# VH-VL binders against Asparagine synthetase domain-containing protein 1 (ASNSD1): the designs that were tried, part 10

Target 1, 186 residues: Asparagine synthetase domain-containing protein 1 (ASNSD1), of Gallus gallus (Chicken) (q5zjn0r2to187)
Amino acid sequence: CGICCVVALSSQHTICDYFSKDLHCHLRRRGPDSSQQLIKTVSEPSYECFFSGHVLHLRGLMTPQPLEDVNNNIFFWNGEIFNGVHVGDSENDTEVMFRHLALCSSEADILSLFSSLRGPWSFIYYQASGHSLWFGRDYFGRRSLLWQLSNVSDGAFCLTSVSVNSESCNQCQEVPASGIFKMDLR
Key: E = the ipSAE of ESMFold2; O = the ipSAE of OpenDDE; V2 = 0.75 times the mean of E and O plus 0.25 times the DockQ between their complexes.

## First folded at step 8 (VH-VL; framework fv_levilimab)

Design z2 (at its last look DockQ between E and O 0.11; V2 from the best seeds 0.00; counts 0 for: pae E 16.8 > 2, placed apart)
Fold by ESMFold2, look of step 8:
Structure z2 (fold): chain C 186 residues (1-186), chain A 121 residues (1-121), chain B 111 residues (1-111)
Amino acid sequence: as target 1 above (186 residues)
Amino acid sequence: QVQLVQSGGGLVQPGGSLRLSCAASGFTFSSYYMSWVRQAPGKGLEWVSGIYSGGSTHYGDSVKGRFTISRDNAKNTVYLQLNSLRAEDTAMYYCARGYSYDFWSGYFDYWGQGTLVTVSS
Amino acid sequence: DIQLTQSPSSVSVSVGERVTIDCKSSQSVLYSSNNYLNWYQQKPGQAPQLLIYWASTRESGVPDRFSGSGSGTDFTLTISSLQAEDAAVYYCQQYYSTPLTFGQGTKLEIK
């Protein structure tokens, strides 16, 4: 699927400054079955997050992404679970993983959850209460996840499943498959 | 270095079948779009089929319903099953890789050597 | 389906001269600020080689005498200061939508 997350870390800039229609077009071509967009604007600490998801139906019932729970956490999932977490024949990998994440009470729980998984995957998880963005790929890097680090000093960070020649993602690099990452948005 | 090594061509009667293979090395095969493009003798290029990393497939109009693209990520191999072959399917068949940092997967940066398919009685 | 029409069908040009090859699309291949059009070179007995993507971006290793231009429906490949090794067939190709389509090709010969 096509997914994108753009974070603006200061009140001087907005998501409109960093998101381009070129990126949206590339995301949509990858996942034409459904698209959803969410903006999280937080005053203290001051940041904005833009989440755009474009899914192709791969397994289970079609589930638009991103998902949001009652605590305003946001989750993207691109992958398949072969083992490590039970997913029934009528269940959706994305909803199952989000439910397990909601039950984690510590950073160690989150790391343990992903270390137990088998299968190709990449994910983005916004934890609202902790003002934290978690993301990563399976150890073999079998699902695409890219980041653009050159805008962080300008107060922006971009995470996407596709690479485009645009202002928001003009030099995207693959996220290393060597671990799970946490970004503190404070 | 990226390599795409093809096999499986030959001479077949009209109505017959063949399976073409394209073995990949030098890159993370399971993350890339793979495609087949053909060229009839003395003619131009025609896109035949493509397959995304997740298994979704697309076909050119002239081959829909007769050809099937598939992939085996454990063997780093993409296949093209050619059924109900016609004389106009006679061509050199190339496999090609889509660009790795752009999932808009229609620019082909690496090509196999080509496999000749001849459909003749 | 998007049809691409190249012109000329064939051209014969001396070393050192400039060559232009046009590609006209039946519909716009522009989205946002990007044109979803590629150029390929195919030498005798070889597979095609990517020269230009996004209408004007040279693939790595491609000499700067090759340049692409145009937008929307009208595109041009220019070879400045032609060299003998540039004798080949050149194809434009769109990837705006499936089915992916190629132009008919332009054969470039050295006089």
Scores: ipSAE 0.000, ipTM 0.461, lowest interface PAE 16.8, mean pLDDT 78
Fold by OpenDDE, look of step 8:
Structure z2 (fold): chain C 186 residues (1-186), chain A 121 residues (1-121), chain B 111 residues (1-111)
Amino acid sequence: as target 1 above (186 residues)
Amino acid sequence: QVQLVQSGGGLVQPGGSLRLSCAASGFTFSSYYMSWVRQAPGKGLEWVSGIYSGGSTHYGDSVKGRFTISRDNAKNTVYLQLNSLRAEDTAMYYCARGYSYDFWSGYFDYWGQGTLVTVSS
Amino acid sequence: DIQLTQSPSSVSVSVGERVTIDCKSSQSVLYSSNNYLNWYQQKPGQAPQLLIYWASTRESGVPDRFSGSGSGTDFTLTISSLQAEDAAVYYCQQYYSTPLTFGQGTKLEIK
């Protein structure tokens, strides 16, 4: 799957300016089965998030990404659950994980959930109420997730599952596979 | 499976009006740029109009002021209102999905089956 | 407006032969390392079908014999070994700026 999240806190540029054409192309190639985008604009605090998902269907029902729930939380999943959370034969890993996240009521719960998982994965999770962006990779880093601070005028933070051989992404680095990250957007 | 199913069109007199519809399925409709492209009999392709997911619209010069593109994301449908029709508007009209993630415009990876519009006295 | 001019307007080629169709734009369609130039195939009685986008990226499901090349203002669609089912009209199209525009088309017939 190709997953991407761009966060702009304050900029005279549109969030679209931080999403390169090369990145878009590579994301689509990683997930040719379904594509969608979502923009969240928050005035208090002031930030804007762009989400772009491109899904490769592996098992279960094909689920376009990102997912959004009634609480305006947004979720990307790039992985396979081998153990830790039960996934039925007709279920999709992304939906199952998103349901479990919805049941978490604390930071500790979220950490416990991901620590229980076995298999390759990376994820991006936006909590609307907490103005928090969660992301991370499994301990072995088997699914790529890169971060970059854009050099555009006012700067933007970008998470992406694909590497691009362009000047715009030359500064992209792999997110350390050392745990889960929480970014406060306030 | 991505599908675009068109309806509307037909025979109309000059100065008349028609409304074309294109119902989309198999993808997140609200995320995509949609366009109308027409083809006069025995001629090439001409882009007519486009609409972003957010509702911003664009028109070819030949139809500005006469045609109106709109979309209903709740119904997964894009429309083209054809007013003040002229003989030169006679064409097969196609709706097409544009890949819009570059936020510029789109290449059209899926097309409807086409709807024939004939303007004749 | 960006005008696209294709050459030739028509061509007849035997099965197995190499075919080249050119598309020239009135101005550069290159932006952010990508050429906003696409190629379509339209068979008789059918809607157009996307072949190539961003000048050289083949759409999923398109046979390997189709390829796109070029940059800036000069582009080429190549069919390395023509098949009978390739009889169609081919169009280049730019989406660098509005209005979106198409080439006049190239009719490819099989000898």
Scores: ipSAE 0.000, ipTM 0.571, lowest interface PAE 11.9, mean pLDDT 88
ESMFold2 (binder alone), look of step 8: mean pLDDT 92; pTM 0.944

## First folded at step 9 (VH-VL; framework fv_levilimab)

Design a1 (from x1 with heavy chain S31D, light chain S32R; at its last look DockQ between E and O 0.03; V2 from the best seeds 0.00; counts 0 for: pae E 9.4 > 2, placed apart)
Fold by ESMFold2, look of step 9:
Parts: C-alpha cells; sequence; structure tokens
Structure a1 (fold): chain C 186 residues (1-186), chain A 119 residues (1-119), chain B 111 residues (1-111)
C-alpha cells in the first residue's frame, strides 16, 4: 500500500509543495487498484491534513484506505497481526485495529494496544477530537514509514510509505522503530 | 486511452437550467481535482468551478449560488448543474483535470460543450 | 483576486523567429521555491493544452522550443524558433489562490 499524510500549519501551499507528481506516481505504483484521498481543514486550531491512500488488491478483497469513522478520525494500516489482538477468520486487520482505537479513552490505552501486538506493521492515526496525529512502526521496523523533518520549521510535516529520488523527497528518513509517536496539531 | 468526454449542452432561455456531464476514462478518476472552465465567444478563459476527489467544492464569484459542481467517482463522471442562466453565461464549457493536493495545473481537457442562453 | 495581465495582446511573427509573451501578476505567486503559474496554448477550435507549469517546468510532449521563466509577479513564455503550428492564443494562469484566474490571452499569428 502507498500512503501519505501531509500536515500544514502555516501556509495554503505547503501540501502541494510536498506532494509531488513523483511521489504520487510511486504511491500509485504500490497501490494501483484503488485510491482514496481526504483533506481535513480545521479552523480552530488552524491546520490542514491531507491523506492519500493507494491500495493493491492481491488475492481477495482489500479494504480501501484511509478509513474514516463517524467521529472524523482517520486511520492507515500497513501490516499483519500475528497475535496480541483477536482477528476473526473473516475480519480485516485494518478494521479491527481501527475499532480498537475507537475504544481507547486515553493515551495509555493507545500505547497499551500497540504494545500488545505481534507482527509487522506501521500505522498513521488522526484523532480529530484531540487534534492529534499518532504514528509508528513495529519494534523491528518491518513495514516502511518515512518522515520528512526538513519542513517542520516551515509548518509542514510529512509521513509516507514511499521514498522518491526527487528534490522534494530526498530528505525523507525512516521513522525510528523505538516507539509510538504523537504530534499535537494545536 | 486517457480522455474526458463531455455532453449535455444546448440552447436555453434566460432563467433556464442545464446539466453538463464529463466522463473520464483511462486514468484513476478518484485521484484528481476536476474543474470547469468556460470561454465566451471571442473571449478568454474563465475558471468556473472545481471539486476535490473527496467532494469539497469551489466556485467562481460569477456563478456562486447558481451553479453546482458534483462528481460520481463510481461512474468516473463530473457534473455541472447550471441554474438561473443568464445571457452572459453563454460560453464553451470545458471540463479539465487537476490534482487534489493543490497543484491546479490542468493537464487534460474535454472537447468542450457549447451553452447558448438566448431569448 | 489575483489579476493576470498579458502583453502583447497580439503578435505577428515569421517562422523561425523568437517570440516572447509576458504575464504580470497583481500579487506574487511565489511560495518558497515554486511559482504557481501555468501557461496554456489554445489552437483555433480546440481546447486549451498545458505547456508549462510551476512557471518553468515543461509538460511532457511539449517541444523544447517552449520555455517559461520569471518569478514573483513577472513571467515570460518564450518560443525560440517559431513553427507554423504554433499559431494560437496563449494564456497564463495562476494557482496561488482561489479563485483561479487566467490572463486575457495573447494571440500569436504567423506572417
Amino acid sequence: as target 1 above (186 residues)
Amino acid sequence: QVQLVQSGGGLVQPGGSLRLSCAASGFTFSDYYMSWVRQAPGKGLEWVSGIYSGGSTHYGDSVKGRFTISRDNAKNTVYLQLNSLRAEDTAMYYCARGYSYGNWYFDLWGQGTLVTVSS
Amino acid sequence: DIQLTQSPSSVSVSVGERVTIDCKSSQSVLYRSNNYLNWYQQKPGQAPQLLIYWASTRESGVPDRFSGSGSGTDFTLTISSLQAEDAAVYYCQQYDSLPLTFGQGTKLEIK
């Protein structure tokens, strides 16, 4: 799956500066079968989040991403659950994880949920009510997640599953597999 | 092949309505911002409206409140509903493809659909 | 609203000559390293076609005799060796802010 999230805090052009044709092409290459793009514009506090998900349907039905719930939370998942959370025979890992996240009432609940998991994974979770962006990778970093830190001083933050050899994305770095991260968008 | 095919134009009286359609093929429609641009006879280009892949819309000042853009991603089609038409709305209407991440350079255009508003 | 003013309004030039078309913006369209300005070509009876985006980036399939330059408020489209098929109306367009706006057009004719 190709996924990308761009957060803009300071300028109306920040998202389009980062989300290049090259990045778009590489995301589509990873997930050519379906795509979904969402933009969340919030006035107070002021920010925009752009979410782009591109899915490959290999053998059977795959859930389009990102997922959105009735509370306007957004979830991306690249991974498999070996154990730690029950996934029924006809259930989808992405749906199950999103449902469990909706039941979390505190930061400790979210951290506990992911600490119980076994398997390769990376995720992005936008929590609308808290104006928070959560993200991370499994302990061994078996699923790709990159961040671009060079834009943070300009009011931009980018997470992507795909690296592109281009000027705008040459500064992407692997997100450390040392923990779960939270960004406060306030 | 990659294309936009338009339909739905014609002659209408002032105050009337029309719906324009633009059908996409050969690319993943849901990745793109879709837009309408018009050109009055012998005049330049005027941006009319646009719509994100997720459904959020924009309108030019001259059509706001009278025109409605919509899309059906399952049918790969964008629509423009033209209501309360005036003589100055007479134009060739083009649909065009841009990008939903704010890069509004239109790299694919439909063939155009003529709308004539006349008594 | 950002107003774009093109000059000249029309020009008549021989094949093989150099042509320049200017576009002046009422406000800067530069953000960081990118200028949010496009150029289009419209041949008689046809839809517009994208030539240049980000002020200077040539769209795929556009001949290298077309080039864009400029920054901020002042932009130029250059055709370095005019061909007969280049007869058209040329438009600049900004996408720095909504509403999206076009220049009034420059008609290029072949002598």
Scores: ipSAE 0.006, ipTM 0.607, lowest interface PAE 9.4, mean pLDDT 83
Fold by OpenDDE, look of step 9:
Structure a1 (fold): chain C 186 residues (1-186), chain A 119 residues (1-119), chain B 111 residues (1-111)
Amino acid sequence: as target 1 above (186 residues)
Amino acid sequence: QVQLVQSGGGLVQPGGSLRLSCAASGFTFSDYYMSWVRQAPGKGLEWVSGIYSGGSTHYGDSVKGRFTISRDNAKNTVYLQLNSLRAEDTAMYYCARGYSYGNWYFDLWGQGTLVTVSS
Amino acid sequence: DIQLTQSPSSVSVSVGERVTIDCKSSQSVLYRSNNYLNWYQQKPGQAPQLLIYWASTRESGVPDRFSGSGSGTDFTLTISSLQAEDAAVYYCQQYDSLPLTFGQGTKLEIK
């Protein structure tokens, strides 16, 4: 799957300016089966999030990404659950994980959830009420997830499952496969 | 033509170092997970290391701390730095193309590079 | 680590005959409908070539006489009608988890 999240804390540029055509193209190539994009604008605190999801159907039910719930939480999943969380034959890993995340009431719960998983995965999870952006990879880093912080003047942060040889992602580096990250957007 | 062309290798003494290269052509190199697989003389295949386009690396236990895999996407090349070589590292080393998303079946292989570690 | 054990280690078969090579994994490599098990062919003096992935899907260009079957921990590579050019060592490989591992290989000789 091609997953991407851009967070802009400044209003100097439109959020779309941080999302290059090359990146979009690569994301689409990673997930040609379904493509979705959405923007979340938050006035207080002030930030804007751009989400671009492109799904590759491997097996089971194909679920377009990102997922969004009634609380405006956003979720990307790029992975396979081998064990740790039960996924029914008629269920999708993404949806199951999203439901489990909704049941978490603390950071510890979230960490416990992901620590229980077996299989390759990376994820991006936006909690609207907490203005938090969660992301991470399995211990082996079997699903790519890169991060990039734009220059100080732009104030944009990008997460992407694909890298491109372009100005938009020249500074992209793999997110360490050493745990779960939480970014406070306030 | 889609291909992997290897270079490097040779004869080295125990404790020595070598650098292997594998140049890709005919496909979008950055889209693939690249691996090194070795084969000792008369023996089977052993996965050595792998690297994603973004730089995430993996190693077999037997080579951890001694070998380093890297890649230059601009040059369409994957490398394997072999340090602290041992006699048991003697093998034909193959680079192989794997797929993203953890689909590590290798559909393209280099021609192999022989590494011989001997006193 | 997941260990893969192939059987037999070697076999000699006449042209036109049916050949089966088994691969057993120390743990299941099945997830839902997909098995993370591949088969490779390595002819003398050559690099390995992918034959089968996902236990039963033939790689492009692979002759129809090659087929893969099995699920979970038990897999089989079948050559329905052996040809002279099929003399090679065959390997199964799993990628359910790291490290990636191969079977010890099965040497197929032509009588």
Scores: ipSAE 0.017, ipTM 0.576, lowest interface PAE 7.6, mean pLDDT 89
ESMFold2 (binder alone), look of step 9: mean pLDDT 93; pTM 0.954

Design a2 (from x1 with light chain S32K S33R; at its last look DockQ between E and O 0.03; V2 from the best seeds 0.00; counts 0 for: pae E 10.2 > 2, placed apart)
Fold by OpenDDE, look of step 9:
Structure a2 (fold): chain C 186 residues (1-186), chain A 119 residues (1-119), chain B 111 residues (1-111)
Amino acid sequence: as target 1 above (186 residues)
Amino acid sequence: QVQLVQSGGGLVQPGGSLRLSCAASGFTFSSYYMSWVRQAPGKGLEWVSGIYSGGSTHYGDSVKGRFTISRDNAKNTVYLQLNSLRAEDTAMYYCARGYSYGNWYFDLWGQGTLVTVSS
Amino acid sequence: DIQLTQSPSSVSVSVGERVTIDCKSSQSVLYKRNNYLNWYQQKPGQAPQLLIYWASTRESGVPDRFSGSGSGTDFTLTISSLQAEDAAVYYCQQYDSLPLTFGQGTKLEIK
């Protein structure tokens, strides 16, 4: 799967300007079967999020990404659950994880959830009520997730599961596989 | 009573637009995946579009870029905006209740709304 | 896209007789022992009604005479003893992959 999230804290540029065509192409190649894009604009606090998900082989309970729930939370999942969280035979990891996240009522709950997981994974989770962006990788970093900070003037942050050999993405680095991160967008 | 009640539709010229509505009652609307399925006169069923409770949408290829599905959970209503209508869009349009997380079997259907595209 | 082909396209059967309707998918809709295949009944002038989901699970309120079977690419809807009210068009539907697709329908008439 190709997953991407761009957060812009300034309105100087359209958030789509931070999403290069090259990046989009690479993402699509990772998930050619389904592409979905979402934009979330929040006035207070002021920020905008762009989500681009590309899924390979939608099957059964598998759904296009990102997922979105009634609380306006957004979720990307790139991984497999081998243990730690029960996934029914008819279920898929993405939906199950998102459901469990919805049941979390604290940071501790979220940390506990991901710490219990066994298997390769990376994720991006936008928590609307808290204006928080969660993301991370498994301890072994088996699923790629890169981050890029724009210059101070642009005020944009990008998460992507694919690297692009372009000048624009030369500053992309792998997210440390040291746990999960929470970004306060306020 | 658990039901879906549809409204909208009618006769429209090619290139025109219509907006269909489907109002849900008797169940927790926000918990369900909602879909539109259409049936051309004398023909079979064709899935048109679907939307999750949180707003994630899906479309059949024949309507991508022209139709827009949306929902208002506060009003327990799902909508289908039909733009750039074509003669082949003529059909009875049904809204249907499915389930979240990929269980896309439809256990509740609206009464249908006829859309006729003709010059 | 997954194409579903039903057979027969139409059939006329007497009350009390056994009826089988087949649905063949262009690719397997089986995933982890679950078949993402549903059956619907549509009576004249009415909206479709769900009969079977997951290939063999009967929807609540559906008479026992209706049953679904099959796996992978081949599925069958069976009416063990046809009743007059069973005259309808029957559709199979897959949700293994998007887009969701239906069979072309089987018209069941009562002799």
Scores: ipSAE 0.038, ipTM 0.584, lowest interface PAE 4.3, mean pLDDT 89
Fold by ESMFold2, look of step 9:
Structure a2 (fold): chain C 186 residues (1-186), chain A 119 residues (1-119), chain B 111 residues (1-111)
Amino acid sequence: as target 1 above (186 residues)
Amino acid sequence: QVQLVQSGGGLVQPGGSLRLSCAASGFTFSSYYMSWVRQAPGKGLEWVSGIYSGGSTHYGDSVKGRFTISRDNAKNTVYLQLNSLRAEDTAMYYCARGYSYGNWYFDLWGQGTLVTVSS
Amino acid sequence: DIQLTQSPSSVSVSVGERVTIDCKSSQSVLYKRNNYLNWYQQKPGQAPQLLIYWASTRESGVPDRFSGSGSGTDFTLTISSLQAEDAAVYYCQQYDSLPLTFGQGTKLEIK
C-alpha cells in the first residue's frame, strides 16, 4: 500500500511541493487497485492536510484508504496485527485499529494501544478535535514510513510510504522506529 | 487504455443550453482534478473551469455564472453545463486531467467536442 | 489575472535548426524555487499535449530536444534540433494562481 500525507500551514503551493507526479506514480505502483484522496481544510487554526491512499487488493474484501469517521478523523494503516488486538477471521486490520483509536480519550490511551500491538505496521492518524497528526512505525520498522524535515520551518510537512528516486527527494528520511510521534497543527 | 472520451457537443442558438460529458477510463478518476479548456476556431486556448476530486469548483471570468462544472466519481465522468450561450462561446471544448491540489498541469486530454452557437 | 505573452507569434525554421519561444508573465510565478509554468504542443487537428511542467521538467516520453528554462516572469522553450514532426502551435500556461491562463500561442512551421 502507498500512503502519503502533506500538511500545509501557509500556501496552497505547499501541497504541490511534496505531492509530485513522480511520487503519485510510485504510490500507485504500491497500491494499484484503489486510490482515494481527502483534503481537510481548517480556517481556525489555519492549516490544510492532504491525504492520498493507494491500496493493493491481496485477499478478501478490499478496504479503500484513508478511512474517515463521522468526527472527521482520518486514518492510514500499512501492516498486519499478529497479536495484542483481536482481529477476527474476516475483519480488516485497518478498520479494527481505527475503531480502537476512536475509543481513545487521551494521549496515554493512544500510546497504550500501540504498545500492545504485535506485528509489522506503520500508520498516520489525523485527530480533528485535537488538531493533531499522529504517526509511527512498529519497533522493528518493518513497514516503510518516511518524512521530509527540511521544510518544517516553512510550514510544510510530508509523510510517505515510498521513496521517490530523484534528486528532489534526497531529503526523505525514514521515520525512527523508536516511538510514536504527535504533531500539533496549531 | 488511459483515455478521456467526450460527448454532448452540437449546434445551439444564442441563449440556449448544452451539457458536455467527459468519460474517463484506465485510471483512478476520483484522485484527479478535472478541467475544461476551450479553443475558439483559429484562436488560442482558454481555461474554462475546473473541479477538485472533493467537489470544489473554479470558473474562468468569461463563463462564471453561466457554466456549471460537476463530476460523478462513481461513473468516472465530468460534466460541463453550458447555459445562456453566446456566439463567443463557439469553440472546441476539451476536458483535461490535472493532479491534486495546485498541480494544474494537464497530462491527459480528451479528443474535443465542438460547440457552435449561431442563429 | 496573470497574463502570459508569447513571442514570436509565428516562426518558420529549417529542420535541424534551433528554435526558441519566449513566454513573459505579467507577475512572477515563482514560489519556493518552483516556477508554476507549463508548455504544451498542439499539432493540427489534435488536442494539446503536455511537454514541460514546473518550467523545466520534461513530461514522460518527450524527446530530449525539448527543454524549458527561465524563472519568475521570463521563460523560454527551446527545441535544440528541429524535426519535421515538431510543426505545431506551442502554448505556455501558468498555474501559480486562478484563473489558469495560457499564452496566445506560437505557431512553428518548417521551411
Scores: ipSAE 0.006, ipTM 0.575, lowest interface PAE 10.2, mean pLDDT 82
ESMFold2 (binder alone), look of step 9: mean pLDDT 92; pTM 0.950

Design a3 (from x1 with heavy chain S31D H58R, light chain S32K; at its last look DockQ between E and O 0.03; V2 from the best seeds 0.00; counts 0 for: pae E 10.2 > 2, placed apart)
Fold by ESMFold2, look of step 9:
Structure a3 (fold): chain C 186 residues (1-186), chain A 119 residues (1-119), chain B 111 residues (1-111)
Amino acid sequence: as target 1 above (186 residues)
Amino acid sequence: QVQLVQSGGGLVQPGGSLRLSCAASGFTFSDYYMSWVRQAPGKGLEWVSGIYSGGSTRYGDSVKGRFTISRDNAKNTVYLQLNSLRAEDTAMYYCARGYSYGNWYFDLWGQGTLVTVSS
Amino acid sequence: DIQLTQSPSSVSVSVGERVTIDCKSSQSVLYKSNNYLNWYQQKPGQAPQLLIYWASTRESGVPDRFSGSGSGTDFTLTISSLQAEDAAVYYCQQYDSLPLTFGQGTKLEIK
């Protein structure tokens, strides 16, 4: 799966800068079977989030990403659940994880959910009610997730599953596997 | 083959309505922003409307409130509903695919569909 | 609204010669290191085709005789060795802000 999230805390131009044709092409190579884009624009506090998901269908039912629920939360999942959460015969781990996240009432609930998981994974979760972007990787970092930190001063933050060799994205780095992260969009 | 194929268009009287269609093939349509750009006979290009893959829309001032852009990602098709048509809406209408979030550069264009508004 | 003014409005040039087309923006289209300006070629009876985006980046499949330059408010499209098939109308377009706007066009004819 190829996934990308760009957060703009200011100008819409910033998002255009970081979702390049090259990045889009690399994401599609990772997930050629389904592509979906969602945009969340919020006036107070002022921000925009761009979500682009690209799915590789290996077996079973295809689940397009990102997922969105009735509360306007957005979820990306790249991984497998070996243990820690039950996945039924007709379910997939993306939908199961999103359901569990939707049931979390607090920050501690979210942390507890991921601390109990076994398996390779990376995720991005936009929690609309909290104006929060959560993201992270499993303890061993077995699934790719990169961030671009050099542009936070410009009012932009980028997460992606692929590296694109360009001047603007040359400073993409692996997200550390030591925990999960929360970004307050306020 | 990567392409945009347009349909619709024709002669319509002032105050009338028309719906234009633009069908995409050869690429993942749901990844892209889509726009309509028009060109009056012998004149330059004018941006009409655009739509994000998630359905958010934007309009030029000359058509706001009269035209409606929409898309059906399952059918790989973008539409432009033209209502309350005026003589100055007479133009060749192009659909175009955009790479940019929010503001677009258009790397793929349809063949154009002529709309003529006259009595 | 950002207005784009092209010059010249038309030009007639021989094959093999160099031609330049200017585009002046009523306000800057530069944000950080990127200029939100495109160039299109429209041959008679055809839809426009993208030549240049980000002011200077050539689209895939566009010959290297086409180049774009400039920043902020002043931009130039250069065709370094004109070919017969380059006869067309050329448009600049900004995508810095809505509404998207185009220049009025420059008609390039072959002598």
Scores: ipSAE 0.005, ipTM 0.576, lowest interface PAE 10.2, mean pLDDT 82
Fold by OpenDDE, look of step 9:
Structure a3 (fold): chain C 186 residues (1-186), chain A 119 residues (1-119), chain B 111 residues (1-111)
Amino acid sequence: as target 1 above (186 residues)
Amino acid sequence: QVQLVQSGGGLVQPGGSLRLSCAASGFTFSDYYMSWVRQAPGKGLEWVSGIYSGGSTRYGDSVKGRFTISRDNAKNTVYLQLNSLRAEDTAMYYCARGYSYGNWYFDLWGQGTLVTVSS
Amino acid sequence: DIQLTQSPSSVSVSVGERVTIDCKSSQSVLYKSNNYLNWYQQKPGQAPQLLIYWASTRESGVPDRFSGSGSGTDFTLTISSLQAEDAAVYYCQQYDSLPLTFGQGTKLEIK
């Protein structure tokens, strides 16, 4: 799957300006079967998020990404749950994880949830009410997740599961597989 | 009315080309997987090609490299470009709608377009 | 490729009678709790129509006399009480794996 999140704080540019065609192309190639994009614009605090998900269908029911719930939380999942969280035979890992996240009432809950997981994974989770962006990788870093922070005054923060060999992405680094990150967008 | 209306096809010589069209109406075309299924005269059904909403394409082995499936969501149309046609490609070609993402059961079919490849 | 073999290839049955058509897959089309096996009806001169999906779920508008059963590699389409309009060729189809494949078809004739 190709997952991408771009966050712009009080930018004069449209959030789409930070989403290169090359990146989009690579994301699409990673998950060519379904593509979805979402934009969240928040005025207070002032920020804009762009979400681009591209899913590779394997078999059965495909779950397009990102997922969004009634609380405007957004979730990307790139992984497989081998253990730690029960996934029913008819359920999808992404959906199950998203449901569990919805039940978390604290940071500790979220950390506990992911710490219990066994298997390769990376995720991006946007909590609308808390204006927080969560993301991370499993301890072994088996699923790629890169971040890039623009030093430009009107820069943006980008998370992506794909690397682009372009000047624009030369500064992309793998997110450390050392735990979960929380970004306060306020 | 929810329907698929096909056009194109006809008689063509071996090595020739045809383009089939399937126009959708009555539903959100862009949300659906589309497929082409063909049926040789007096024979069974054979899956030819499919295309996801995201543009990913799949082909049966018998047509790989010769046929191209594509879609234009703005026109609510799925296409099948048939190149390097062979006699064994002679068939009624149906376009069909997949019910949902990843569920390749076809709940809506076009009326069919006959393709005849003959010298 | 997953091969689907239907049996019988043809059958002639009287109105009101029970009919069963079998479909055997070369490998399991069961994934978790879902059987990726569908049944179609094709009447003469018409396009196929979906009857059953997920092995046992009847498509909307399909008469109750049609039912699907089975799991894994063995599937059955049953018509509990055959009607004259049921004369058609029936196909099973799997979408567990690419390429999508159909059974060879079963021609059902009415006596």
Scores: ipSAE 0.014, ipTM 0.616, lowest interface PAE 8.3, mean pLDDT 90
ESMFold2 (binder alone), look of step 9: mean pLDDT 92; pTM 0.946

